VH-VL binders against b0r6t4. Designs and how they scored, part 7

Target 1, 212 residues: b0r6t4
Amino acid sequence: MARFGVDEAGKGPVLGSMFAAAVAGDPAAVPDGVADSKRLSADRRAELDDRVRASMRVGVAEVPVDRIDDPETDMNTLTVAAQADALGRVVADGMAGYVDAGDVNEQRFGRRVANRVAADVAVTAEHGADDEYDLVAAASIVAKVARDAHVDALAAAFDADIGSGYPSDSTTREFLAAYVREHGELPECARASWQTSRDALGAAEQSALDEF

## First folded at step 17 (VH-VL)

Design b2
Fold by OpenDDE, fold request of step 19:
Structure b2 (fold): chain C 212 residues (1-212), chain A 123 residues (1-123), chain B 107 residues (1-107)
Amino acid sequence: as target 1 above (212 residues)
Amino acid sequence: EVQLVESGGGLVKPGGSLRLSCAASGFRFSDAWMSWVRQAPGKGLEWVGRIKSRYDGETTDYAAPVQGRFTISRDDSKNTLYLQMNSLKTEDTAVYYCTTEWRESSGYYFDYWGQGTLVTVSS
Amino acid sequence: DVQMTQSPSSLSASVGDRVTITCRASQGISSALAWYQQRPGKAPNLLIYDASSLESGVPSRFSGSGSGTDFTLTISTLQPEDFATYYCQQANSFPLTFGQGTKVEIK
């Protein structure tokens, strides 16, 4: 029986979209070297992504910034929706698999994902599933590579080094601060609901006040 | 297993301050919305306030009785939720529970609870 | 604020009994209603969310129904461990509010 793994990348960044990926197939056919995407270099992830896509069924879903900042939703719900969307692209009735749990309650997360998939599938959600199940690890890689490509595209669009997009990245913070100083507003790719974004806006406002 | 452990409760005089902590384990704390709910001795449950995750802006909401006096914060690096209580009143005497909060459909619910920590405000 | 009123405030029942607790909201809250159980000296436990959804791990003898302003918690066959205080909670709007509680005691 074909199985699947699902994971997401880009939940934490202040810049850009979040991505979910689903990988379906034989767990034994997962390419060697597949591991947690955070442990791999970008180049290695890209190589593994190609191998996964060549041998497995792959679905990817994007959650854009405007949805992330939508006050009528929440990150957990968006994560569920994104995973379900990605999963729906690769599964059929009777399939079973694992998803990386993005909720406090693993069972609830799995149920919520399954309920949003049209096909009748058995979804098991676990924290850290990408460390335990090869298909989930593969999905993590695919999601991360999609995220990386998205960030690269953003950097190209701004003709600037925007860093990884994570709040902890000084390059990202510097980019955001500089952009706000120059334009008086956040870039479109910035998640306005993030504290990092609010901090950037606040800093610019303070600087303006100090000039008076 | 999900665990929430409150601490910091004790005896304090009216007008005093106290900071409660809630140590979380068994889940990725950064993903969780968190709330405080209190229960006066022999009374019912009363929602105190909440804080969303950093992924949802880490915004806070408070019940009117504690608005302006209590502050909820979190340190995801320490898997810890805080409740800073200032200008304490006798009516603030209660067991304080930290809870995980999640959204289902249009509702907000508390699925996991700590065992609570007692705060007594008395002269 | 949405006020939640439970009925009754207390009741006496025996093991095996069917127990029904009602909760009324001062305004419409759709299905955004939860039920909690609190045993003496313990923290509350979530039983029902979204008015009728059973929380994982909760026995099937518990059920919830209702929408709008009137809600019901039913224990089909009361067990010894079910003697506790039950609270409804409106989950629709802030501030979130609880009912005053219903104590289920041994007859």
Scores: ipSAE 0.887, ipTM 0.937, lowest interface PAE 0.5, mean pLDDT 96
Fold by OpenDDE, look of step 17:
Structure b2 (fold): chain C 212 residues (1-212), chain A 123 residues (1-123), chain B 107 residues (1-107)
Amino acid sequence: as target 1 above (212 residues)
Amino acid sequence: EVQLVESGGGLVKPGGSLRLSCAASGFRFSDAWMSWVRQAPGKGLEWVGRIKSRYDGETTDYAAPVQGRFTISRDDSKNTLYLQMNSLKTEDTAVYYCTTEWRESSGYYFDYWGQGTLVTVSS
Amino acid sequence: DVQMTQSPSSLSASVGDRVTITCRASQGISSALAWYQQRPGKAPNLLIYDASSLESGVPSRFSGSGSGTDFTLTISTLQPEDFATYYCQQANSFPLTFGQGTKVEIK
């Protein structure tokens, strides 16, 4: 019986979009090595992504920065929407599967995802589902690879090293600081609602005041 | 299993300070919005304030009676919510509950609650 | 601030009874209303959210209805464990506010 797994990547970064991915098919057909995805190199993830896409049905959804910064929504709602969007691309009536829970209440998360999918599917949400279910692990890989490609594209567009996009990444912080100093505003790919973004803007303002 | 455990309550004099902690487990704490709700002895429930997740800017909101005196913060690496209470008043005497908060439709609700910790402000 | 007024403040009932508690908001809050149960010496438990949605794990004897300003919590068949204080909460605007509570006591 066809099953599915759903996960997301890019929830934490200050730069760029978040991605959700859904993988549908036979759990037994998931490529070897997918279950250990957390310890994989970027290159190995890319290789596994190709194998997953070649053997499984794959859907990917992107949540752009402007939606992330929208005060009328929240990250949990966006995560539900993104997972549902990705899932809707690969499922049909009668299918069942697992999703990585992004809510305190797993059952509520699963219900919310299912309610946003047009097809009649059975969704089970669990925390850490990517560690337990191979299809969810596969989805995690697909989402991460999509995220990595997105970050690479951003770096190319700026012709700069922007790092991983995470707040803890000094390269990312340096990029933001430099950009704000040069342009007086955040780059379009920066999530303005993040503290890291606010810090960058604040630092620039203080510097301007000190020079005055 | 979701668990919330408050600590730090006790007896304090008016004008004093106290910091409460709420240890969370059984879920990804970094994803959760968190609130404090208090209950004076023999009285009803009163919302104190909230903090959103870091993914939503980690912004805070406070009830008017505690605005400027109380500060809510979080340490996601420790799965802990805090309530720093300064300039305490006798009317702040209450059991303080930490709660998870979530948004459904256009509403804000409290689905999980700790057992509370008692704060007594008395001379 | 939105004021929430519950009625009655207290009531006495017997096991098996149908119990109805009302909550009125000082202004329209759409369906953004929750009901909580609090047993003596315990933390509150969420029963109903969005006026009529039953929280997971809550018995089906509990139901909520209403919209706008007038809301109702109904216990179809009161059980021994249902003797408690019930609070409504408006979830529409900040500050979030609760009703004064309704104590359901044994007759």
Scores: ipSAE 0.858, ipTM 0.926, lowest interface PAE 0.6, mean pLDDT 96

## First folded at step 18 (VH-VL)

Design c1
Fold by OpenDDE, look of step 18:
Structure c1 (fold): chain C 212 residues (1-212), chain A 123 residues (1-123), chain B 107 residues (1-107)
Amino acid sequence: as target 1 above (212 residues)
Amino acid sequence: EVQLVESGGGLVKPGGSLRLSCAASGFRFSDAWMSWVRQAPGKGLEWVGRIKSRYDGGTTDYAAPVQGRFTISRDDSKNTLYLQMNSLKTEDTAVYYCTTEWRESSGYYFDYWGQGTLVTVSS
Amino acid sequence: DVQMTQSPSSLSASVGDRVTITCRASQGISSALAWYQQRPGKAPNLLIYDASSLESGVPSRFSGSGSGTDFTLTISTLQPEDFATYYCQQANSFPLTFGQGTKVEIK
């Protein structure tokens, strides 16, 4: 009778890890405002994250950059693994719930997640589940806040503004460009398989050639 | 519902060029690996090439017969897959299918297919 | 390249029959084998992946078996809509390759 929701954050960025989160409990007990997670500010998300963690069972899993860049795997497989890992931390036999589908085939995604969870649970995967189910929306918030904290920690470690970590963020692109110019290589937190990373390396190489 | 719709097929002379498009809907296109598979009239299926998602580097692979002549690309903002075909040969005549590709265990499979578009290379 | 050889190239059967199609790989491909169905004038549909896993929505009368180099597709009770051409595909190494196909015709 207990329900759960699962989602991930950080699939698209060029910097840092991806996170998945699972939230288990009574859907009716989900804090107000969670359903609007896509429109929330970072501060509001942080507040809601605290409320969710105070009232629900929460599990979080991290997929590090070295796993993302591993040619023996792929992002969809990693997403399944991360969701299953997060879910495994909060579920017991007999539970059922929803996960945000990260595959073209929703049923396949749900099956793959369920198969990686030790407990006997019923997993339903749907595209855009975070817009329809409050527990998935809550999980989305938790994953995003975990991602935000991770990015903040990276920024602190580099003592630099690294932006959001997404390719479309000019601050992120500038950080990568500057780092590569200075060090001749990508920072450890950069996903080397990303086109953005390759572009940064290529640009630095071209600049070096132009100096001759 | 997942939908793939190919377009751009037609008649072209040997040595000519043609660009095929595949419009995708019903799923998050940016997550999907995509492949082209062709079928000559009355013949079997032949893998042409693939492109990974941007989350997996967006890299491409091609079958030997089309290597250096065909280019696969994608525009995630338009949910569209492309096949640029240059230096076309008569043996390139086929129905061209766009497909979604996914990895299971150690294998690569094609789960969704478009209706195909016919390319005829003839003098 | 890995060559896939299907047998037979064609067969005639009746509704209700048990149908068996075989596929042989020129080298070991573990369980990385798929089966596709193509009805006349239509695109192929995935039936089986990983040698024996049934794709979602595919009727349970379809089953796959095998590993290494020898694989089998079985239709336990042939239905009218099953008259089609079937292809095996090795999913183990690039380039990905298909069998030549098996046409299942009405007797």
Scores: ipSAE 0.890, ipTM 0.940, lowest interface PAE 0.5, mean pLDDT 96
Fold by ESMFold2, fold request of step 19:
Structure c1 (fold): chain C 212 residues (1-212), chain A 123 residues (1-123), chain B 107 residues (1-107)
Amino acid sequence: as target 1 above (212 residues)
Amino acid sequence: EVQLVESGGGLVKPGGSLRLSCAASGFRFSDAWMSWVRQAPGKGLEWVGRIKSRYDGGTTDYAAPVQGRFTISRDDSKNTLYLQMNSLKTEDTAVYYCTTEWRESSGYYFDYWGQGTLVTVSS
Amino acid sequence: DVQMTQSPSSLSASVGDRVTITCRASQGISSALAWYQQRPGKAPNLLIYDASSLESGVPSRFSGSGSGTDFTLTISTLQPEDFATYYCQQANSFPLTFGQGTKVEIK
């Protein structure tokens, strides 16, 4: 019977969008190897993404930096909205499936996703669902591939190595520091409301003061 | 499953300081907005302050009676919420609860609560 | 700041009774209201959010209603574990504020 899995990628980076993906279809049709997604190179993720899209229905939703920085919402609500948007593109009444919980309370997350989907669906949210359910693992791959493509496009647009976009990535921090030093402001791809971005602006201001 | 455990309460003289900790488990702490709520002995509940997740800027808000004296912080690598209380007053005597906070339909609510830790400020 | 007034401050009831507690906000808060239960010596726990939405795991004998400034918590068939103090909380604006509490005691 047709089922679904949902996950997101890019909640943690300081650069760029968050993506959610939903995968729907017969669980038996899920390609081999999706459970290994955490250990895969970008090229292998792209290959698995192609195979998932060939055998399953796929929906993808993007949450851009402007929405992430909007003070009138919050990241957990945006994760609900993104997963619901992705899921709504592929489901019909009566379907059931698993989503990776992007909030403290699993039952709240599942309720909020289900309530934002027009179709009558049964959503079970679990922390770490991508480790337990092949359809969620497939959704994780699709979301990560969308995120990878987004990061590549940003690197091309800035003609720079921007790293992974994560705060822990020294290349990402170096990109931010260099951009702020040269332009006096954050690049538009940076999540301005985040501590890493505020630190980059603060460091540039201190360097300017030290030149007195 | 979800657990919040406060510690660090005790007896302190007016003008003194204490640091409360709240150890969290059973969920990804970095996803959480966290609040402190206190209850004076035999009295009702009073919101003290909150800290948003790093994904929402990690910013804090405080109730007026504690502004400038209390500092909320978090260490996501240790799954721990902190309340640094300085310049303590007798009226700060209370059981202090850590809670998880969420926003829905423009409202702010508290779903998980710790057991509380007692702070007594007395000469 | 929004002030929250509960009534009554206490009540006595028997197992099986229907219990009604009211909460009034000093200004409109739409549906942004929560109810909490606190048993003696225990932490509070959430019963109702958004005025009428039942928190997961809370028995269906609890219900909430109201909007604007006037809100009600109802316990349809009081059980022995329901003898506790109940607090409303306005969730609309900071500082978040609670009612003074309603103690439900066994008769």
Scores: ipSAE 0.847, ipTM 0.918, lowest interface PAE 0.8, mean pLDDT 93
Fold by OpenDDE, last read:
Structure c1 (fold): chain C 212 residues (1-212), chain A 123 residues (1-123), chain B 107 residues (1-107)
Amino acid sequence: as target 1 above (212 residues)
Amino acid sequence: EVQLVESGGGLVKPGGSLRLSCAASGFRFSDAWMSWVRQAPGKGLEWVGRIKSRYDGGTTDYAAPVQGRFTISRDDSKNTLYLQMNSLKTEDTAVYYCTTEWRESSGYYFDYWGQGTLVTVSS
Amino acid sequence: DVQMTQSPSSLSASVGDRVTITCRASQGISSALAWYQQRPGKAPNLLIYDASSLESGVPSRFSGSGSGTDFTLTISTLQPEDFATYYCQQANSFPLTFGQGTKVEIK
């Protein structure tokens, strides 16, 4: 029987860390209203996060920007590691559950996650698991809320509106552009390997060339 | 089920251009590294190049024989991989396969393959 | 570039036979070696990765061994569907390269 769910948030942003979360407990005890985090408001997610944490065992793992930009790894491997780390915080031998597959091959993803967990657990990975399993949906919410808090902390640290951190967010792009213009380099929270970061640096270089 | 379907192959003259497409389904395409591998008629397999996911910078690498002539790109919104082939040569004649690529223990492997599309470069 | 050399280039065998194919790398590639099977008129299929890890869905009669420069693919009991061409691939460094292939034919 499924007794845990695992998911991640923040794979796509150009700013900040990625987070994985694991939720363990009775699927029937998952708070009402838990759904895919992309369908909920930030405030609603925060409310549900509190309820999940009050009723379930919750583990959260963070993948920092320096790891994301490390050429010796890749996002798939980091996702596996983060999910396994989060899961390891809440599981015991004999437990089984579902994880949101972050690999083309679901079985491979599940195997890789399981192999990184010390406890003997049965991991089933599926694409879109957060839409099908309540514990995975709960984990998705927890991961997203952790991501949101991280972004808020970054904004506070910079004393600036950095947006959502996603490349499609004009506020994020404007922040990056302004920062690079001011400092001549990317902020520490920017994933340098992202095209958005490269674009920001390239734009600054082009501007410098245009002055001549 | 994972599915890769190549298209765009055909007959082209030397010096010509052709763009191949690979339509992906059954997985989250944006997560996948993608490669092109070709096979000349009656010959072995030859790696052409690859493109990483946007989560890994979306960077490309190419085999020496196609450097400067071929360009790999992707449109994640369309779940499609592309191979733009310019300045085609007769030795580029091959079945072109799109493949998913993944990293394990610092090795690079091709786990899913399309059925390929034939490109014939001939006068 | 890393050159991969397979041996033999072709072999004849019967159903039930034990078949062994070797692959040699021109330089050390650790365990970063894959084996692929290609049936006539079909796309290649991954059999083994990381020298000895069996890909999901691949029958257990397939096994891989080796490290460094010398690798082996073994089919313990050849089945009718195993008549195909097999390729090794070094996965260690770019450009990625394949062996020339080994055709397993029916005796």
Scores: ipSAE 0.898, ipTM 0.942, lowest interface PAE 0.5, mean pLDDT 96
Fold by ESMFold2, last read:
Structure c1 (fold): chain C 212 residues (1-212), chain A 123 residues (1-123), chain B 107 residues (1-107)
Amino acid sequence: as target 1 above (212 residues)
Amino acid sequence: EVQLVESGGGLVKPGGSLRLSCAASGFRFSDAWMSWVRQAPGKGLEWVGRIKSRYDGGTTDYAAPVQGRFTISRDDSKNTLYLQMNSLKTEDTAVYYCTTEWRESSGYYFDYWGQGTLVTVSS
Amino acid sequence: DVQMTQSPSSLSASVGDRVTITCRASQGISSALAWYQQRPGKAPNLLIYDASSLESGVPSRFSGSGSGTDFTLTISTLQPEDFATYYCQQANSFPLTFGQGTKVEIK
C-alpha cells in the first residue's frame, strides 16, 4: 500500500533557500533510523538520504530568496506551494499520506496542499508529523540534506564560511556584517526582508554616521 | 486544541499604561501571523494591529487611533503575543481579543480568537 | 480607509426562516470579505472567508455571496443557536475594517 510523507527544511535561516521534500512508497520500505532525524549528524543524514532515495520515490522543491522576499507572498503560502510541488512529482491518484503542517490551522494547510496537487490524493496535515510518521521523517531528512548541500554551495560561491545560515549562528551573523561592511549591501543569498538582514544594514549605516 | 488566552486587562487611569499578553498553544507559534482586535462595550469590532511571523519579517501594522501609542511584539520562545498600550485614553476602553491571521487569495482573515480581556480606562 | 455598512442593524425571525444580511464596502474589495458570528458574551467565530468560502466546521445553512462592493450572508434555515450578532470584515487592505454588526433576534 503506497503512501507519502512531506516536510520542509530551511524556514528559519536568514541565508538561502527553503526546501520541501516528498517521499512516496511502501511504508515498510522506509529505512531504519529516520525517526531519530533531529539527533543525526550531517554525515548520518546524508547516509539515510541515500538509502531513502534508493528505496522510495523522492521529490524536492526549492523556494529561493527572491520568492521569500516577495511582499505579495508569505512563508506559509510558500510552504504550501513547495510541499505541493514536491508531492506532485511522486504521487498518483488514490494515494494517501501525511504532511507536516506549516501553518496554524492543520485543516487549512492540508486543503491548500491537496488543492495544488493535480493527482487526486488524500492529504492529512498534522503539526509535528515528522515526529509521528516515518515517511514524514524520511521527507524531513531529504529536505535537510538538500538544504545542507545548498549551504555548502553558497559557502563555495562566496568563498567564505557562512555558518548554518541561521540568525542565531554567530558565524552567519559575522558573515553578514562583514559583507555589508565591505560591499555596502546584503549578499544576494540573504533574505533581505528579514529582521536579521535589516539589522545588519542598520548597524552599518549607523557606524558610518558615527564617523561624522 | 488551538488555544489563545489573553491576560493583563484591568482598570487604568487616562494617560496610564498596560501590557496585555496572549498565551498560545496547540500550534507552532512561530508560523503564526497574529492580530489584536478590540470591542468597546456594546459596540462592534475594531482591528488594532498585527505582527507577521519572523519568516515574513516580523513587521507590524497599526490602526491610526493607536499608532505611536501601542506596540505589538512577540516572544516565540514563550509562545506569547504582547500588546504594550501607552498613553491610554477613555476611547481605548474595550475587550481586547488576540487572534490568528492568515492570507489567502490576497485577503486577510482571522480564524482563531481568544476569550478577550477587558481594559477599562477611566478616572 | 474602507468603510463597511451592514443592513439591517437588527432583525427578528423565526426558527426555520431564511435570513439575509447585506454588507456594502465604500470602495471595491473584489472578493476579500469575511463574515463572523458573535454570540452574546463570546468571542467572534469565522463563518465565511473570501466572500463565499465556508470555514471548516461551519454548518452548510450559512452561505456568502457577492463581489466588489455588495455582499450577502444567507442563513437558509434559521436555528435557535443562530441568535447572534453578525459582522462583515473587508480583508482587502489595511486597516482591516468591520461593519457595525447585524443583531439577529429569534422571535
Scores: ipSAE 0.839, ipTM 0.910, lowest interface PAE 0.8, mean pLDDT 93

